# Ledger of designs, part 32: VH-VL binders against Uncharacterized protein C28H8.2

Target 1, 141 residues: Uncharacterized protein C28H8.2, of Caenorhabditis elegans (q09243)
Amino acid sequence: ANFISDPRSMFPKMVRTKNAFHFLQYFMGTFRRMFRNKTEMIEHFNYYDDQVKGTDCHIQEELDFARFKSYFDRYTRTHYNPEIRIIFAIMTKDSSHMTVEFHVTSQSWFGFEDHFHMIIRAVNDENVGWGVRYLSMAFNC
Key: E = the ipSAE of ESMFold2; O = the ipSAE of ESMFold2 at other seeds; V2 = 0.75 times the mean of E and O plus 0.25 times the DockQ between their complexes.

## First folded at step 18 (VH-VL; framework fv_lecanemab)

Design y2 (from x6 with light chain F101R; at its last look DockQ between E and O 0.05; V2 from the best seeds 0.00; counts 0 for: pae E 16.0 > 2, placed apart)
Fold by ESMFold2, look of step 18:
Structure y2 (fold): chain C 141 residues (1-141), chain A 126 residues (1-126), chain B 112 residues (1-112)
Amino acid sequence: as target 1 above (141 residues)
Amino acid sequence: EVQLVESGGGLVQPGGSLRLSCSASGFTFSYYGMHWVRQAPGKGLEWVAYIDYSSDTIYYGDTVKGRFTISRDNAKNSLFLQMSSLRAEDTAVYYCARGRFYYSDTGEYKDYFDYWGQGTTVTVSS
Amino acid sequence: DVVMTQSPLSLPVTPGAPASISCRSSQSLLDSRGYTYLEWYLQKPGQSPKLLIYYGSNRDSGVPDRFSGSGSGTDFTLRISRVEAEDVGIYYCMQALHTPRTFGPGTKLEIK
């Protein structure tokens, strides 16, 4: 795994971390940056397990990694100025799992605001650290 | 271990066509933009083409526009370069390279080549 | 297109001595935030190019700390504090801010 340091941007490392605070910081930071261009979206999705599963309240089928990438690829083409903040974070006693709820806001073209909640379940992999295993999106639910 | 292996080079006449392949392993191929870069005999490096992870954004160098087509198959971890209307000046070693992007205010793709294949040789000669 | 130049084009060095390679671009490689989009690559004899330096000064993984990059705007330098036999090859700078991407002509480093 590569490590990159950029003192101007505090750009997150491509590899994951075992530190829960750093994971949350990097997850939110790369989430905001994926709205800038498609190639930066790859850096954000490095924090998702390939086997990630989840739901969106407007989509009845279970979502997988490819469908989450497609969803955010379309979303980031029409929205800008993302904000993301933690509503709560709950970790298991052994620090192996974490459930986090985020509040996300963004703006569409012509200035319409969009708000949604995103709940992740992250797993702390022994070798590489925290990664998203489950994602639920509550977009205008 | 990141690996990129090019294939499909060979001898072709001017005006002919050739298709290059690049097989990727050791990383999640669908996360990365990919490039072709070439090196003519005794000359330096020349960037040829770029394709993003979803094939939505594609750029070509001026010397190959309209003659070369870059493509990818993410299910097979493969990158391709279809070359047509080949000229003597297209004679080169062709490398595939993995892009690790920079952010850019201009909205254009910006990345550097963190891994390169070993290259495949294209010779355009009568 | 952005024209990249390098000097010298040939650089014979004594083992253990320092070396410097200059690279100049015809346009600024700074973005609006002050980031420098200049990379250095090394092509050892018979091998593919390999990344040495990105963002003008950051070493890639596994690159010895005797390599350093500096400069901004249009003028850049790669320095090798102590040249070793394994450092022989052709060093290329490349700009990544402007389309199309363009490389310098290369500097061949040799042991004398």
Scores: ipSAE 0.000, ipTM 0.499, lowest interface PAE 16.0, mean pLDDT 82
Fold by ESMFold2 at other seeds, look of step 18:
Structure y2 (fold): chain C 141 residues (1-141), chain A 126 residues (1-126), chain B 112 residues (1-112)
Amino acid sequence: as target 1 above (141 residues)
Amino acid sequence: EVQLVESGGGLVQPGGSLRLSCSASGFTFSYYGMHWVRQAPGKGLEWVAYIDYSSDTIYYGDTVKGRFTISRDNAKNSLFLQMSSLRAEDTAVYYCARGRFYYSDTGEYKDYFDYWGQGTTVTVSS
Amino acid sequence: DVVMTQSPLSLPVTPGAPASISCRSSQSLLDSRGYTYLEWYLQKPGQSPKLLIYYGSNRDSGVPDRFSGSGSGTDFTLRISRVEAEDVGIYYCMQALHTPRTFGPGTKLEIK
């Protein structure tokens, strides 16, 4: 499958993949790396669709691409040593949609520990490959 | 459209061998774990074997361990079951089934059987 | 091995009536996160099995909403709110938490 950058993105996107295993590996790898610097955060957000929507269980308002990026920009400046692992992954029969639950842990700069669950719904777009369409974060829910 | 087609069934004597094949089309075969499931005449379903996308993880049912070997050729979109030391109790329709991409927090890999072939019949004569 | 049982084994039903099939496992099918590893399959006459329900209650793509799954732990139920002629066949529950994967004996649903 050919990889095509999505020109509609707020940020220049790296090439995506139509392979679900590679998508999950890249998503998790770039998630870990975004804690290192801002350049790596841009790489991670390449896997989010520009129309991404979602929730956090303690935030009433809907979250969008800009809000997720702002949240993680703030989060990664106060946390380090991330771990992320798959809890489950389910794909539709036609291999066009995937739901994945992750468990995320990290440590705050001053010794507090965080953990949360993150659920994504990803869509395998014919032109650009797998991208996150929905994201739900469950901090202490 | 996802399609799975089994072949290689037939009549064989006890103690004999057969090799079943399953040809896959309509999806990227190398991305999915694959299963064999069998059904004895007039009986229910019995899970037989599993192989992951890369052949690194393989499981067998208790009744076939040591006698059956599951394998795959991703370049040929093919799944295989080499059966040896066949017994009358192995008489069944054998289905190949596609697993789904799925991980659990316990480390045990679990797939749904979301697509099944039409089956191929193995008969082991007395 | 985890033993799966089903009741009834034979279920004659009048078209349009509801139907209920029970499945019980010898071990819990609930994982630490609260997910239930139970699946339901339908084998129509002369056909291979087809997935109906996964994770105890999720309908597979294209399965009508008259099918519903419920239960947790060791006791599970498949319900059909209004049985149609196309629903005839053998219904199997299967556990997918423990190795080896094991099926129930099947419930044959027939139209009277």
Scores: ipSAE 0.000, ipTM 0.515, lowest interface PAE 13.2, mean pLDDT 82
ESMFold2 (binder alone), look of step 18: mean pLDDT 91; pTM 0.928

Design y3 (from x6 with light chain N58E S61K; at its last look DockQ between E and O 0.03; V2 from the best seeds 0.00; counts 0 for: pae O 15.3 > 2, placed apart)
Fold by ESMFold2, look of step 18:
Structure y3 (fold): chain C 141 residues (1-141), chain A 126 residues (1-126), chain B 112 residues (1-112)
Amino acid sequence: as target 1 above (141 residues)
Amino acid sequence: EVQLVESGGGLVQPGGSLRLSCSASGFTFSYYGMHWVRQAPGKGLEWVAYIDYSSDTIYYGDTVKGRFTISRDNAKNSLFLQMSSLRAEDTAVYYCARGRFYYSDTGEYKDYFDYWGQGTTVTVSS
Amino acid sequence: DVVMTQSPLSLPVTPGAPASISCRSSQSLLDSRGYTYLEWYLQKPGQSPKLLIYYGSERDKGVPDRFSGSGSGTDFTLRISRVEAEDVGIYYCMQALHTPFTFGPGTKLEIK
């Protein structure tokens, strides 16, 4: 309903882009930057709708914005050198919905490589542009 | 126009405490991360602390970690630095500085100090 | 922490002559998107520091085009094509990629 990324946040969200290519570049770019500090994490989560929902294969309940943010807050504090690449992207004929699968790699404490897949569904809102409505994460799945 | 005004500096003995304030005007304070930077007499610049717009992310420089606390009150457009266990080496001019954030279709995201206050002087001596 | 060094530490220059200041970081300042998180600040006598250059090469609004920044990775240069009297002060490089943020020791530019 409103553009908030944290209940205590007064940080305004930018009007998003309606261009699918720019959305993907900004989503991936801000994803990589959120591993640097929490200020950059807020920038990445500006592309998520406040009502975003999703799943993880090891979690029985549906995840929401706060839980995704909390998960990535913990993950990015213990991982570095992220790479994110598109495995596939499909868009509806009317350019209103997009499904994208990403492969993410990173390195953890002691230098071990870690990886997972993310699938997003994004909706191109007429007033604000592309935003993530659904996120599925597949750690060790 | 953007304005940052520091206050609360003064003379304090070693081991003492002091609270610095920074009053912000001319921009929407709650949209920006904020920094403290200090400069000892005749020396270079040293980054001291950072706080994000919502106080969820806080970082400290190594020389002040555990002794200084950064905080903010967005309703009052104010940034604070609570200093304790002060040492002679903490003697400096203390600046508050605005971090720069923007979201745009250009995709450029940086955090650099585009506006600085005029500073407040802290002197720690016995 | 990322160590920043500058050379020279003192730089006397005749009016109208070019000047160059070198800055080196102990770690790469290049992020995965290709942005370089190096900044240059000028502190004129009796004033607070002011931003000159960000992203290694981009001038802040109102900075004259005689100032230019270059370099990437760990080696960076600030160049002034024609030094003017108003350019006197201390020039600091700073890295803004790795927390804690760290400044170089400064280069004092003086007119001779």
Scores: ipSAE 0.000, ipTM 0.486, lowest interface PAE 14.8, mean pLDDT 81
Fold by ESMFold2 at other seeds, look of step 18:
Structure y3 (fold): chain C 141 residues (1-141), chain A 126 residues (1-126), chain B 112 residues (1-112)
Amino acid sequence: as target 1 above (141 residues)
Amino acid sequence: EVQLVESGGGLVQPGGSLRLSCSASGFTFSYYGMHWVRQAPGKGLEWVAYIDYSSDTIYYGDTVKGRFTISRDNAKNSLFLQMSSLRAEDTAVYYCARGRFYYSDTGEYKDYFDYWGQGTTVTVSS
Amino acid sequence: DVVMTQSPLSLPVTPGAPASISCRSSQSLLDSRGYTYLEWYLQKPGQSPKLLIYYGSERDKGVPDRFSGSGSGTDFTLRISRVEAEDVGIYYCMQALHTPFTFGPGTKLEIK
């Protein structure tokens, strides 16, 4: 396993991986765990690049790292029992970029089921390994 | 609803050139690999070319290598097939098709064509 | 390149009767993990092809359960337990393990 840390980080981040399979397993595993508390959420967001950008079809502004953290902080306070599965994944021949679509299901605090799709674009940086560069969220879009 | 619409077909002479276009809508085009598949009159299907979402990985069928060029413009949701040195056996209906991958961490990927366009007809004077 | 063959090439069927289509590949379509990279497509008259089966046996969305795929390695079968009028068309198998991807010659299913 290759372990790379990013010296530009203000706080230590978890060592990322250059292995695509491990990245996806860890991304999904930490995604499920972030619904439990702030410490677990910090672990999940260690897989997001500081410059991450993205969209939500119901929000017209481009989203950044801080806004994604705020969104998921709010979402995880109102939902539980998450399930996440891969719908599809695309990777470049040199294993430097991937795009993955996930289907996420969870329950709200009144027991209603909620669903959304999440698409990530990840980059396998030579110094730090796989990190999410772009995130798109689609609630019934 | 996913839509793929091909255009640019027509009649050309042997040795000529033609450019096909495929316009995509109803999905995020820049997230998908794309294929061209063709069908000669009264004949079966033949895979022609593949291009991944970033244009980094491109494959061609043996019968078109060196003569056809696949490309895409993600800003315009468009897929292209530039055909040159056309032959009578290139006469076919040309379909664009959306790829969908399942893969492993070894970097291997496989594809199948979950959405197809209606096709555009190319006739090389025969 | 992988050569794909199909049998029969023409298949007239009485409505409600079962049907089977065979497909053979010149190379194994089984990968090291045990997955089979064979697909089945149906092209109805005047239409573009539609995906029916992937991984040899998995039905695509909206495909009725009367369609089933089986086989491994080099020998594959598509079965229709009860043929309906809407099932007429040309059935193609395709291998998706070895580039270039290749199709079988097609099997034309017709109602008697």
Scores: ipSAE 0.000, ipTM 0.491, lowest interface PAE 15.3, mean pLDDT 81
ESMFold2 (binder alone), look of step 18: mean pLDDT 90; pTM 0.921

Design y4 (from x6 with light chain S32E Y35W; at its last look DockQ between E and O 0.15; V2 from the best seeds 0.00; counts 0 for: pae O 15.1 > 2, placed apart)
Fold by ESMFold2, look of step 18:
Structure y4 (fold): chain C 141 residues (1-141), chain A 126 residues (1-126), chain B 112 residues (1-112)
Amino acid sequence: as target 1 above (141 residues)
Amino acid sequence: EVQLVESGGGLVQPGGSLRLSCSASGFTFSYYGMHWVRQAPGKGLEWVAYIDYSSDTIYYGDTVKGRFTISRDNAKNSLFLQMSSLRAEDTAVYYCARGRFYYSDTGEYKDYFDYWGQGTTVTVSS
Amino acid sequence: DVVMTQSPLSLPVTPGAPASISCRSSQSLLDERGWTYLEWYLQKPGQSPKLLIYYGSNRDSGVPDRFSGSGSGTDFTLRISRVEAEDVGIYYCMQALHTPFTFGPGTKLEIK
């Protein structure tokens, strides 16, 4: 039976922000750190809505939060040294929605460099701030 | 409509074992952390255990640690509590409750225990 | 463990009158982000508990506006501006910041 005394590890991750610049910095920062351990992965997924939907170019069906988390859990077990950078970011004029394309690179434990593109659509909730509603992944597409 | 239905309670001798189940419907079960909470006859509420959506993070209350095991099967929308080395003080109604570790994207954030089952009764005869 | 206390433990109230229930925690319930992890639950006779208030002062959906929560740090109050017959039951405060989660002993509200 696991028992953790750290209060922060027991509670919902309510660390979102309404500032678009801070959201992008935190999203990318926690993305890089999720390759380190399970606790850091949980912190990154705090930025995804529990109803998040999306696609992968090799998969015809719609993906959900559990499928994305499972994918990244497997990916981070076989890859390291991630880098993520913004290719573009577009915000609606009322600053309520954002579409961002990222380029992600990493190294496999076989020693090869991998890369893929990731497109998110995020929504700025008036009460809690920016969260990812849609995610599209293009690994080797 | 969110529904949580507990089952598996009954009468057990001290030192015995029981396995409780909770069936979930009306929401995406695999997105939520889940809790067990109990209430001894005529007494207040006591938190028992928590399991996150992926079974990676599990917490127990002090009085049950080492004797109870919480688990889940996301494919069957089911939460479980395996109880062993039962004692008279474990006699209670056991509730499963939905936790929320992320906010709602369309409404106000709702914190822990926003939906509870009807409970299942465990009686340990000492 | 964080000890939660409530006062009074029994609260007979005339219909239409206001009521207040106090809750105190042995440790601060304010986290590093500024959120207060104090909740209020009502258990009506023969029913499962229901959430009333979360984060110290926010009403759950469908909770009448005669219920309000307030407080800071370690001292919290649930107020009912006009008690109605449907409000009978046991009111629990609970802290959700420090493991393990702990409930107060409950306040039994009755109509006199």
Scores: ipSAE 0.000, ipTM 0.501, lowest interface PAE 14.9, mean pLDDT 81
Fold by ESMFold2 at other seeds, look of step 18:
Order: sequence, then C-alpha cells, then structure tokens
Structure y4 (fold): chain C 141 residues (1-141), chain A 126 residues (1-126), chain B 112 residues (1-112)
Amino acid sequence: as target 1 above (141 residues)
Amino acid sequence: EVQLVESGGGLVQPGGSLRLSCSASGFTFSYYGMHWVRQAPGKGLEWVAYIDYSSDTIYYGDTVKGRFTISRDNAKNSLFLQMSSLRAEDTAVYYCARGRFYYSDTGEYKDYFDYWGQGTTVTVSS
Amino acid sequence: DVVMTQSPLSLPVTPGAPASISCRSSQSLLDERGWTYLEWYLQKPGQSPKLLIYYGSNRDSGVPDRFSGSGSGTDFTLRISRVEAEDVGIYYCMQALHTPFTFGPGTKLEIK
C-alpha cells in the first residue's frame, strides 16, 4: 500500500475546464505562478492527469506524475522570472485531444537566461476536462 | 436514483482473507472517489479506505494499513476491498460510500459522503 | 490522529423542543483556502448513515431547514429548531481534512 503522510494530499484536484482556450490560459498562468511557492505549484499540477507520462532528454528514465513534480520542484528552486508562450497548438476534430508546443524562458540564479521547448499532449476527459497526459521536454537538449 | 450495493461479507477465521464488492448504479461512477467505512457491533463509525476516480490516490486508516487493499473497476461500476490477515477487531458492517466529485465545467466539486450502501457484514471468529 | 468529541452522548428531547449537539476536534478543520471540513451524519435505527450537513453549515438536498450547522476551527454545533419523531437516531460529526478521517463517538437523540 502507498501511505502518503501529507493531509492536504486528500484535497480533490481542482475541477478543470472542458474549454480548450481556458485550459491553455490556465495552464500557462499556473505554470508561471508555480515559481512563487509550493502552494502555487500544487495549483499548476492540478492540470496534469494522475497517469501522466513523458520524457526529458536530460533524464534517462520515464517520468510520471511524481517525477514531473520533483523535476519542476528542483527547477523552480533555481530559476525565476518565467515566460511561457504557445508555439503551436493542434486539436483533433472531435475536440478530445490536443498537442501544444510551448517556448519557456527563465533566468537561473547565476543570471543566465535558460530556454527550452515543452510539448504536451492533453486529453479532454469527459469526467474532469482537459488534462496533460504526456509531456516531452526533448527540445531541452 | 443513486444505488450502492455491498456484497461478499461472511464468517472467516482470524488470519483469513475476504473480498468485498460494491456495485454502483444511477450515477457516473468514474466521476467519484469512493470510500469504505465500517461499524463494529454496537460501536461508532470508522473510516477504512479511499480511492480516487483513477485509482492513483489511495489512503487507508491506520488500523488496516498493510492488510487491506482498495481497488475499483470503472468499466464495471465496481469498488472492491481485499482484506487479509483478518483480526477479531475487523468484525463490522462494511459500507461503501460515494465521495469526491471530480467533474464539473462550473468549477463545482463535492468531497463528502453523500450516498452510502446498505452494508455487508464481516465476522472474524474462531 | 484527529480526535473528535461530541456532547452530549445521549439527548432525550420533548417533541417540538429545540436540540443542540456539540462537536469538537483536536485540530483545526479549516484548510488554507478557507474551507471547513466538518460533516454531520444521521444514522436512523436500522439504517445506513445519511449526510445532513457538509462544509460545516451546508444542508444536503432534502434535509429540512430545521437542521443547521455552525462553528469554525475546532468547535462546531448542530442545531435542530423543532425536534420531530423522525429525527431520532445517532448523530455523528466527522472530519475530512486530516488522514485518517475520523468520526465523533455519536450522540443518540431520543424522544422522551
């Protein structure tokens, strides 16, 4: 059994939206805010499906929800002033899936600018709305 | 009409195993987190376990950790409790209860036990 | 674990009279976003529990308006403005903020 000790992990995930435009606005907005503190990071991760999978070219192993959270926890400790912009977004005709590429910039604690691309696949779940199912940071290489 | 029906209770020896089922109807089962709650004879209510809509978040009460496993099959509208290493103290009526609502395009959510089954009785006795 | 207490444990009431049940928690039930995770349940004789009040003060659908919940933090009250025969049973408060979720010991309401 997996015993989680944080009582706030029993809070339900924030209800998402079925509107693709609102999802993208909220995803980007909460992405920027997660650099502020841990509470804001939880808000951003409400847009990730529990079964999310993905890759990063700097990390050999497959990433899951917990590992994405750990990755961004480490990243946000050493980077600030984030910007995130859509490069492209495409959606299936039935509005059930989308693929979005973002360009992300931030500054490291040494003052250097850091850039990478992030590609998500999101699914419009009939139960909870749009959520990230897959995340690739291959353009980070 | 929301309906939750427990089954699988019975008499079992200490150290034995038993599997409880809960069949759901009248609502979209996959929208909700689910709980097991028990009540020993002549006693109050004790929360046993929780599973979210996707089975990724699972919690157990302290008295059952490591012995019980909660699971669900959303395709069959079914919730389960696998009980092992049973003790006399596990003797109770076991209820399944509907919990957190994970779906709303209005931002509404609910995280309380708004519907309960009729219960199934587990007796652990020599 | 959060300890929930209730007072009184037994509450005989004359029909038509008001009733009040106290519930106290050993830890605050207010989360960082302002929600109170306190619920009230009624278990009528021979029946499964039924939700009455959620988030401290909200009545579930179909619950008569003679029932009301109040309180914050660690001290909560369920009030029945005019007790009716159908109100007999055991009233439980329950906290749903801290794992494991815990119930109070129950208050048995009876008509005298």
Scores: ipSAE 0.000, ipTM 0.508, lowest interface PAE 15.1, mean pLDDT 81
ESMFold2 (binder alone), look of step 18: mean pLDDT 90; pTM 0.922

Design y5 (from x6 with heavy chain D111E; at its last look DockQ between E and O 0.10; V2 from the best seeds 0.00; counts 0 for: pae E 14.3 > 2, placed apart)
Fold by ESMFold2, look of step 18:
Structure y5 (fold): chain C 141 residues (1-141), chain A 126 residues (1-126), chain B 112 residues (1-112)
Amino acid sequence: as target 1 above (141 residues)
Amino acid sequence: EVQLVESGGGLVQPGGSLRLSCSASGFTFSYYGMHWVRQAPGKGLEWVAYIDYSSDTIYYGDTVKGRFTISRDNAKNSLFLQMSSLRAEDTAVYYCARGRFYYSDTGEYKEYFDYWGQGTTVTVSS
Amino acid sequence: DVVMTQSPLSLPVTPGAPASISCRSSQSLLDSRGYTYLEWYLQKPGQSPKLLIYYGSNRDSGVPDRFSGSGSGTDFTLRISRVEAEDVGIYYCMQALHTPFTFGPGTKLEIK
């Protein structure tokens, strides 16, 4: 039994995948689900490398895994009904690296709309599949 | 430029064995699933076998299951097909083909054979 | 195994005329996420097969826009709006959803 899913598998387990299409679908799907509870948040963060780094346009210091998780833990407590869609995606010819920009919308209390952009850089590890290495977030930039 | 070159075909008696090779260049071989596809003289295409990038997932067509073994050596950019218990119906041109392809404008990953070799001929006759 | 059929098996056509090739699968080629795993390949005389259409309707890079694919579930069509002399060869449909992957028997397109 392999833990790495193949695109032909039905109802894949919550593990990483080597398939770019499945990675994007699962990344977006688990992103939406983390707004439901903390248990679902663990599923989303399985797609981030433990050494992930990143930035926000308003923060000069580099962000790490713990700070991203803490930020999303707070964000998901005050925002609901998330939508996430791909703005663009580009992948190297050898399918080893991917850069993706997402547009995220959500609703805060009383249904007011909020939005931001995320840019990820992901690497397709030979053994475990796609994982996020870098994340850039742009709130109201 | 992606290149796939098959070798190792030839004349073999029924019940015999033969090993086909496919040499890959122009791309990072270790990130791609690979296929063998064959075409009997005057007939259509038949998918033979698949191996993923790490050799963890392997599939065979029903007509070759138990007789053929697909393998790869990622350090040497090489794909192999070990053929045993050969039969007259195994007579064909054998192609190697690259699977999996990225699609950059939407991020969709596509499952198809985007590059094929020129083929190597296997003839099984008494 | 998924059985793929094609009609016609032989298709003589006059240059400039439209052509249609039908392909039918014994099982649905639609996956649970809405993708159709049907491909079309052209094998010109003396050459290796070349991809024309993937996911039922998407043209591969460099394929002229006179080629189009359509269909759903189990019934698929490749259409050439204006056949040119360079289009001669054998056209194969293939399903890539259910292992083992299987090809149709081919349709030989010839200039009449």
Scores: ipSAE 0.005, ipTM 0.488, lowest interface PAE 14.3, mean pLDDT 81
Fold by ESMFold2 at other seeds, look of step 18:
Structure y5 (fold): chain C 141 residues (1-141), chain A 126 residues (1-126), chain B 112 residues (1-112)
Amino acid sequence: as target 1 above (141 residues)
Amino acid sequence: EVQLVESGGGLVQPGGSLRLSCSASGFTFSYYGMHWVRQAPGKGLEWVAYIDYSSDTIYYGDTVKGRFTISRDNAKNSLFLQMSSLRAEDTAVYYCARGRFYYSDTGEYKEYFDYWGQGTTVTVSS
Amino acid sequence: DVVMTQSPLSLPVTPGAPASISCRSSQSLLDSRGYTYLEWYLQKPGQSPKLLIYYGSNRDSGVPDRFSGSGSGTDFTLRISRVEAEDVGIYYCMQALHTPFTFGPGTKLEIK
């Protein structure tokens, strides 16, 4: 499947920001809000490029945009009270790429704490701003 | 192209004062922590001071605490070092250096000096 | 303050030969998450210093792959697999975990 041209995408893209601090704030804010409903989830996935690729330690195949949104759709149905924080964010010397590690915690039914790490590589596109090009997940590895 | 240009060096008497400036261009200055590093004639490198992107966190080397003040003006892409009570051992080439973009919710600043200016010379003698 | 030492202080090398420079810190440079805050810089004659290696082993952009950093805790090594004439200068290690940040005394690499 052509990821960029996939007509099945339910997450249309909106104009992003070129400001690195705003991107970090908005990515985390929309991440927390996607646990509320699908409208808020659309806002979060605005920051993912249609050609996003990545990995998860529990999944043998490379993940794409559709698989990431399916994963988070399932996760948000069974978890609540999310927290997300930046372990680190660094940028290439030319300010065109950024690598960010997040730590995510949430609660499941019965209130038990759950957690995982996300590492993203974001690209600052001249026309649209910062978007996630690569995502690595470390859920309970 | 990233560029850092120091200025304000010169000859000064012991006990005197001097203000160094560093002009930055070719990058978003307000994203980066900034450093001053000095090198006495024929000697190695000595870290002098650090200021974070927002001026909330400032550190000094032991030999300059209480005498030097680091500051920045993000609107003017400028870094400063106000030196007072100057001593002969402050004679050195002074470099401004850019820390790498780094942000963390833990408050640790894990930076290193990826771009350096050409330096400005300070000579303290009578 | 963290004391940084380097060995050797002077290193004459034939072009094409390998070279190693050791750096030792008086305190561990490993943080609680396992990151190492040891950098290497090269100051070529008449120039300002340039970053080579950060976090103990990561090459800065544009640094040739013949440069490598290794070590953890308090003992670190910079290796050059094949020395070239452009590699001459003074190599400094620096710790960036404990304020005040401190440099080693430098190692002068020379072509013989």
Scores: ipSAE 0.124, ipTM 0.647, lowest interface PAE 4.3, mean pLDDT 85
ESMFold2 (binder alone), look of step 18: mean pLDDT 90; pTM 0.919

